# VH-VL binders against L-rhamnose mutarotase (rhaM), part 1

Every score and structure here is a prediction.

Target 1, 108 residues: L-rhamnose mutarotase (rhaM), of Ligilactobacillus salivarius (q1wre3)
Amino acid sequence: MTVRLGQIMHVNPNYYDEYEKRHSDLPVKFPEMKKALKEAGAHNYSIYLDKKTGTLFAYLEVDDMDKYKAIAEMDACKEWWAYMAPLMDTNPDKSPVTFDLPEVFHLD
Below, numbering starts at 1 at the first letter of every chain, in headers, positions and changes, except where a header shows other numbers; antibody chains are not in Kabat numbers.
F, E and O are the ipSAE of ESMFold2-Fast, ESMFold2 and OpenDDE, as the mean of both directions, binder to target and target to binder. V2 is 0.75 times the mean of E and O plus 0.25 times the DockQ between their complexes.
Where letters were taken out, [cut] stands.
Atom coordinates printed by the task and the answers are left out, and those that the model quotes come from them; centres of patches stay.

## First folded at step 6 (VH-VL; from b22 with heavy chain S104K, light chain T31Y S96D)

Design c4
Fold by OpenDDE, look of step 8:
Structure c4 (fold): chain C 108 residues (1-108), chain A 122 residues (1-122), chain B 109 residues (1-109)
Amino acid sequence: as target 1 above (108 residues)
Amino acid sequence: QITLKESGPTLVKPTQTLTLTCTFSGFSLSTWGMGVGWLRQPPGKALEWLALIYWDDDKRYSPSLKSRLTISKDTSKNQVVLKMTNIDPVDTATYYCAHRRGYKYGYAFDIWGQGTLVTVSS
Amino acid sequence: QSALTQPASVSGSPGQSITISCTATSSDVGYYNYVSWYQQHPGKAPKLMIFDVSNRPSGISNRFSGSKSGNTASLTISGLQAEDEADYYCSSYAGDDTVFGGGTKLTVL
C-alpha cells in the first residue's frame, strides 16, 4: 500500500541556495541514502521552498513504510542529517524538525 | 535492559540546593541519540519536565525553571546530576530520571527510574 | 511553551472502549508530531504506552492505540480491564521543550 506524506520543515534564510545545492549531492555523496529511499519505495519525492518564510514543504509517496521508517536508523541517514543540519532546523540528534501534515484532499 | 535509579537527599531545607544523581545502566551517554531527563511530580499533581542532557552534552531546561537548574553528566560513571537552587516547599515532589529515546521513538521517555520523594521542609 | 489539555477524568466498564484526548492549546502551533502517552498507577513510575502518536513499545497491549487529528491526540483503550485503572498523561516534544498534559484519571467501573 502506497502512503502519501506531506511534511513541513524549515531552512535557514541564509542557506536557501545551499539547501538546494546540497540536495544535488544526495545521489553522488550519499548513494546509500538514495538507495534506501528507493528500496522503501519512495517516489515522487519533491521538496518546495517558500523563500518568504523559509518553510519547506515535502511531498513523497512510500510503498513500504516500515522500510522508510527504518532509514532513520541507518548511518547513511545520520550522515545525511549531519550534512544538512547546519542549514535547517534540527532536533538534537540532527534530524530535521518535521511536521507531518494531514491529507485533506486527493485526486488521482 | 535499561535501568535508572535516582539518589540524593530526601529531605531538604528551604533556600538550599538540591542535588540529585541518576545512575543508569543498559546504555551509554556516549551513544548517538541517547538522552537522560529529569522530571518531577508533586504529590497528587501532574508530571513536569525539568531538564534533559544528550550524548553530545547538549542541555535543555524547562523555561520556567531554567534559572534554577543545572544538569550534567559523567559518561564514565553512567551518571547524570541535576542541581536545583533556591529550593522551596513548593518543590516537594517525586523526582524521576528517565531515558530519552531519539527520532525513532519520537523523543519519548521510554524507561523511567522508580523516582525519589524529596520533601522540602524547614 | 505549548500547553496540553486533557480531561480530568474518564470512566468505563470492563470490556468497553474509552478515549482520552490531548489537545494542544497553543495558538502558535496547530499541530504536533511527537506525542507520547504514559500510564501511571498509584505509587508507581510512569510507563510509556504510546510514542510518536500511534506506536506501541514492545510489550504494550494492542488494546492501547493512539491517533491524532489536528491539534488533538487521542489514546484509545479497547476491551477495558480493571488493571487499566490509572492516570494517563500525554506529552509532546517540540524543538527543545517537553510538555505534559494535566493527566487523566481513568476509572474502571
Scores: ipSAE 0.182, ipTM 0.791, lowest interface PAE 2.0, mean pLDDT 92
Fold by ESMFold2, look of step 6:
Structure c4 (fold): chain C 108 residues (1-108), chain A 122 residues (1-122), chain B 109 residues (1-109)
Amino acid sequence: as target 1 above (108 residues)
Amino acid sequence: QITLKESGPTLVKPTQTLTLTCTFSGFSLSTWGMGVGWLRQPPGKALEWLALIYWDDDKRYSPSLKSRLTISKDTSKNQVVLKMTNIDPVDTATYYCAHRRGYKYGYAFDIWGQGTLVTVSS
Amino acid sequence: QSALTQPASVSGSPGQSITISCTATSSDVGYYNYVSWYQQHPGKAPKLMIFDVSNRPSGISNRFSGSKSGNTASLTISGLQAEDEADYYCSSYAGDDTVFGGGTKLTVL
């Protein structure tokens, strides 16, 4: 069953352009990440940036949450996190500091 | 068994272009995530990063020196070349090239060459 | 001017523990996610002692440890030995900029 996810992360305001550039690198430099997301049925995956605050808002839909959660254990994911970490707030394991948001409205 | 060695002129005159070559072994710049950087240290002063080139030809330069620097690689020869234009006596320093592996070593420079002293005449 | 501030010198006696600080002048998000420490003896190339805040490369003594709190990273050397006398540099990697501190001269008395 498809799950809708809303998340907030934070990027260093000095590196907005670099954040966007490195994210465009994902399909080319991290092909295992692209494959894993597709296999989890991740779609409608968008990340929005509020340049006033450095706040990133992610929205995605996931068909298989077990496969999606398993991505965090992949070496390729840890490499992706380490690649992005110089630009943003991260936990000690370099995963992005994320805040899950409850859905308060949905319209088909 | 990664090794790097710097080569180039020992003495350079002001306004000339300094060309330094880093020749390395024990890794390939064809390998995903590999990089080589250039750094310098004026006599009695701190280390300063200059430039970096990655396996995919992505290049980074120190913001204060970017207009004077060009980095390039020849993967088949295991070489990285740094050019610095409009040299001045303040550029007198020991120049190092160093290996960078990305996340495995926290993007640190884990293996360094022995360094080469470049003196700019006055 | 370096964006990372280190004390110019620190000293200790054999067997003591000492700490070298490295404080970022920028408080921007993510600036201090990667911190490394290098040891340099006179006339030698720098040697990586600590990467990613607290990790030791293979072959580095566990007398060397690293930590971070806020905008300040620390290198701690326990059980000081004469060969620890050297210059120590911290560095940070953020975005496309690698920055080094000004260096700290450690004297073992």
Scores: ipSAE 0.006, ipTM 0.706, lowest interface PAE 8.9, mean pLDDT 88

## First folded at step 11 (VH-VL; from g1 with heavy chain Y105E)

Design g4
Fold by ESMFold2, look of step 11:
Structure g4 (fold): chain C 108 residues (1-108), chain A 122 residues (1-122), chain B 109 residues (1-109)
Amino acid sequence: as target 1 above (108 residues)
Amino acid sequence: QITLKESGPTLVKPTQTLTLTCTFSGFSLSTWGMGVGWLRQPPGKALEWLALIEWDDDKRYSPSLKSRLTISKDTSKNQVVLKMTNIDPVDTATYYCAHRRGYSEGFAFDIWGQGTLVTVSS
Amino acid sequence: QSALTQPASVSGSPGQSITISCTATSSDVGTYNYVSWYQQHPGKAPKLMIFDVSNRPSGISNRFSGSKSGNTASLTISGLQAEDEADYYCSSWAGDDTVFGGGTKLTVL
């Protein structure tokens, strides 16, 4: 069953344009990330930026949460995290600091 | 065993374009994650990063020198070329090319060429 | 003016431990674990001693160690030896650039 995910992250205000550029790189520079996301059934993946605060709002839908969670162990994911890390706050393993948001409304 | 070697003119005149070639062996710039950077060091001064080119032809330049720099590669010849326009005596320095590994291996230049001194006439 | 500040010189006697600091003047360079240290003897190319704050490349003596606290990275050399006399540079990658500190001349007396 498809799971809807809502998350917030934060990007350093000096790097708004670079953040956008590096995400445009993902499908071509990190093809194994694109493949893994598709295999997990990740879709409708959008990230919105509030330029007043640097707050990022991510929404995505995932068909297989076990496959999605397994992405974190891939070498390609470690490379992607390292590539993005200078632009935002990260955990010790270079993954982005992420806060999950509960869904409070849904309309088909 | 990775090796890099810089080549180009040792004496150049102001306003000309400096062209430097890095010839390397022991790795391929078509391998995922590989990169070659250029750096310089004026006599008695600190190291300064100039540019980087990666396996996928992504290019990055020092912000202060970006308008004067062009980096390119020829993977079939194991070469990277740096061009710097409008040369000035302040550009006198030893120029190095250096190898950089993938992002998760740290953003570090792990193997350097011996360097080539470029003197710009006054 | 570099975004990374190092002392111009440090000195120590054989057998002592010394520390070279590298302090970010911008949060960009001091926030991420991508600090590297290079040793350079006169007339030679730089040699990578430490990467990613604290990791040693293969073949580098364990007398060299790296750490970071807040916006300051440190290179510590224990058991100081005459051959450690050299210039030392820190560097960091943040965002769209790579920056180097101004360098520190280590004198062993």
Scores: ipSAE 0.414, ipTM 0.830, lowest interface PAE 2.8, mean pLDDT 89
Fold by OpenDDE, look of step 11:
Structure g4 (fold): chain C 108 residues (1-108), chain A 122 residues (1-122), chain B 109 residues (1-109)
Amino acid sequence: as target 1 above (108 residues)
Amino acid sequence: QITLKESGPTLVKPTQTLTLTCTFSGFSLSTWGMGVGWLRQPPGKALEWLALIEWDDDKRYSPSLKSRLTISKDTSKNQVVLKMTNIDPVDTATYYCAHRRGYSEGFAFDIWGQGTLVTVSS
Amino acid sequence: QSALTQPASVSGSPGQSITISCTATSSDVGTYNYVSWYQQHPGKAPKLMIFDVSNRPSGISNRFSGSKSGNTASLTISGLQAEDEADYYCSSWAGDDTVFGGGTKLTVL
């Protein structure tokens, strides 16, 4: 079943443009990451930026949550995290600090 | 074993373009994650990063010197070239090229060339 | 002025432990996640001593350690030896820009 995810992250105010630019690098520099996302059935993946606060809001839909969760264990994902880490609030393992949001409403 | 060596003119006149070449071995810039950077150090002064080129031809430049710098690579020759335009005596420094570690390896420059002193004088 | 601030000099006696600080603001170096330290002897190229705040490359003595708290990274050298006398530079990679501290001259008394 498709799961809808809402997430909050934070990007450094000095790197708004760089953050956007680097996502264009994902398929080129990190093709395995993109592939993994696709295999997990990730779609309608969008990230919004509040430039006033540096708050990122990510929305995505995932068809296979098991595969999606497994992405975090991939070397490709860790490299991606490492690549993005200078721009973001990160955990010790370089993963972005992420706050999962509860879905309180949905309309098809 | 990774090695790098800088080459180019050691004396340059003001307003000219400085062209330095880094010849390396032990790795290839066709390999994912590989990077080569240029740095410099004026006599008795601190280190300064100039530019970086990665395996996929992604290029980064010092913000303050970006307009004067061009970095390029020739993977088949294992060479990286740095060009700096409008040279001035203030650009007198030892210039280093260095191998950059990968993303998960902290982005640091782990292996350096011996450096080449470039003096800018009329 | 450098985005990373180091003390101009530090000194210690053989066997002692010394610490070199490297301080930056978030506005200067972003999230300051990737800190490296370099040792440089006179007339020599810099040598990587610490990367990613606290990791030692192969072959680097365990007398060298790195840490970070807030906007200050620190290099600690324990069991100070005469050969440790050198200039030390901290550096930070912000993903699109690399910055260096002004360097610290370590004198072994």
Scores: ipSAE 0.755, ipTM 0.918, lowest interface PAE 0.7, mean pLDDT 95

## First folded at step 15 (VH-VL; from i2 with heavy chain R101T)

Design j6
Fold by OpenDDE, look of step 15:
Structure j6 (fold): chain C 108 residues (1-108), chain A 122 residues (1-122), chain B 109 residues (1-109)
Amino acid sequence: as target 1 above (108 residues)
Amino acid sequence: QITLKESGPTLVKPTQTLTLTCTFSGFSLSTWGMGVGWLRQPPGKALEWLAYIEWDDDKRYSPSLKSRLTISKDTSKNQVVLKMTNIDPVDTATYYCAHRTGYSEGFAFDIWGQGTLVTVSS
Amino acid sequence: QSALTQPASVSGSPGQSITISCTATSSDVGGYNYVSWYQQHPGKAPKLMIFDVSNRPSGISNRFSGSKSGNTASLTISGLQAEDEADYYCSSYAGDDTVFGGGTKLTVL
């Protein structure tokens, strides 16, 4: 079953452009990360930026949540986190501080 | 064992272009995550980062010096070259090349060359 | 003025513990998430002592430790030895810049 995820993160105001740029590096520098996302059935993955606050809103759909959750344990993911960490709020393990949002409405 | 060594002119005239070469061993810039940076230190002053280049030819420059700097690599020769245009006496410094750690190691410079003193004088 | 501020000098006696602070004083430092510390003896190249705020490279004495609180990173040297006398630089990496502090001269009395 496909699960819809909404997430909030925060990026440093000094690095809005760099944050966008580095996502173009994902498939090239971190192909295993991209592959893992695809294998988990991640699709319609978009991230929006509120430049007034540095708030990121991420939306994605995932077909296999078990595979998706397993991505966090991959070395490729940890490298990706490390790569992005200089730009954003992170946990001690370099994962981005992420707030999961409850879905309160959906229309197909 | 990683080693790096700087080479190039030790005396340059103002307005010229300074070209420095870093020759390294113990790693390859064809390897994922590898990077090499250039730094400098004027006599009796603090360290300053200039530029770095990664295995995939991704480049970054000091914002204040970006317009004057060009960094490039020759993977087959294990060399990284730094060019600095419009050189000035204020650019007199010991120039270092250094190996940059991977992403999980915090992007630090863990192995340094011995440095080469470049004096800019008329 | 440097984006990272260090004290110009610190001193201590053998066996003591000293701390060198590194404070981000400019918004250009960014997230200040990656902090490194380097030791430099006169006429020598810098040596990486601490990376990623608190990690020691292989071969670095456990007398050296790093920490960070807010916008201030700290290098602590315990059991001070004569050989520790050197200049120490903090560094911070962000997305588009790598900056260094002004350096701290450590004198062992």
Scores: ipSAE 0.726, ipTM 0.912, lowest interface PAE 0.8, mean pLDDT 94
Fold by ESMFold2, look of step 16:
Structure j6 (fold): chain C 108 residues (1-108), chain A 122 residues (1-122), chain B 109 residues (1-109)
Amino acid sequence: as target 1 above (108 residues)
Amino acid sequence: QITLKESGPTLVKPTQTLTLTCTFSGFSLSTWGMGVGWLRQPPGKALEWLAYIEWDDDKRYSPSLKSRLTISKDTSKNQVVLKMTNIDPVDTATYYCAHRTGYSEGFAFDIWGQGTLVTVSS
Amino acid sequence: QSALTQPASVSGSPGQSITISCTATSSDVGGYNYVSWYQQHPGKAPKLMIFDVSNRPSGISNRFSGSKSGNTASLTISGLQAEDEADYYCSSYAGDDTVFGGGTKLTVL
């Protein structure tokens, strides 16, 4: 069953353009990440930026949450996090500080 | 074993374009995650990063020098070329090319060429 | 001025430990996770001593260690030896790709 995820992250305001550029690198420079996201059935993956605050709003749909969660253990994911970490708020393991949001409305 | 060597003119005149070539061995810029950077060090002064280029032709330039720099690669020759326009006596420095590690090794310059001194006459 | 500040010089006696600091002038703590340290002897190219804050490349003595606290990275050299006398540079892979500190001259007394 498809799960809809809403998430908040934060990017350093000095690096908005660089965040966008590096994120566009994912399918080319991190092909194992692209493959893992596809294998988890991740789709309709959009990230929105509020340039006033540096807040990122992510939305995605995931068909297999176990596979999606397992991505965090992959070396390729750790490399992706390391690549993005200079631009944003991160945990000690370089993963993005992420706040999951409850869904409060959905319309087919 | 990775090796890099800088080549190019050692004396240049102001306003000319400086072209430096990095010839390397022990890795290929066709290999995912590999990159080469250029740095310089004026006599008695600190290191300064200039540019880098990666396997997928991603290029970055020092913000203060961006308008004067062009980096390119020739994967078939194992070469990276740096061009710097409108050279000036303040550009006198030892120029290095260096291999840059992948993401799991912290984006570091782990192997450097011996360097080449470029003197700009005045 | 560089965005990374190092002391101009430090000194120590053989066998002692010394620490070289590298402080970011940016408030972006995240950019300090990719700190590298380079050793440079006179007339030689720089040599990578530490990457990713605290990791040593193959062949680098465990006398060299790195750490970070807040906006300050540190290189510590234990068991100081005469050949450690050199210039030391920190660098960070920040959003502008790479920034180097101004360098620290280490003198072994």
Scores: ipSAE 0.000, ipTM 0.621, lowest interface PAE 13.7, mean pLDDT 87

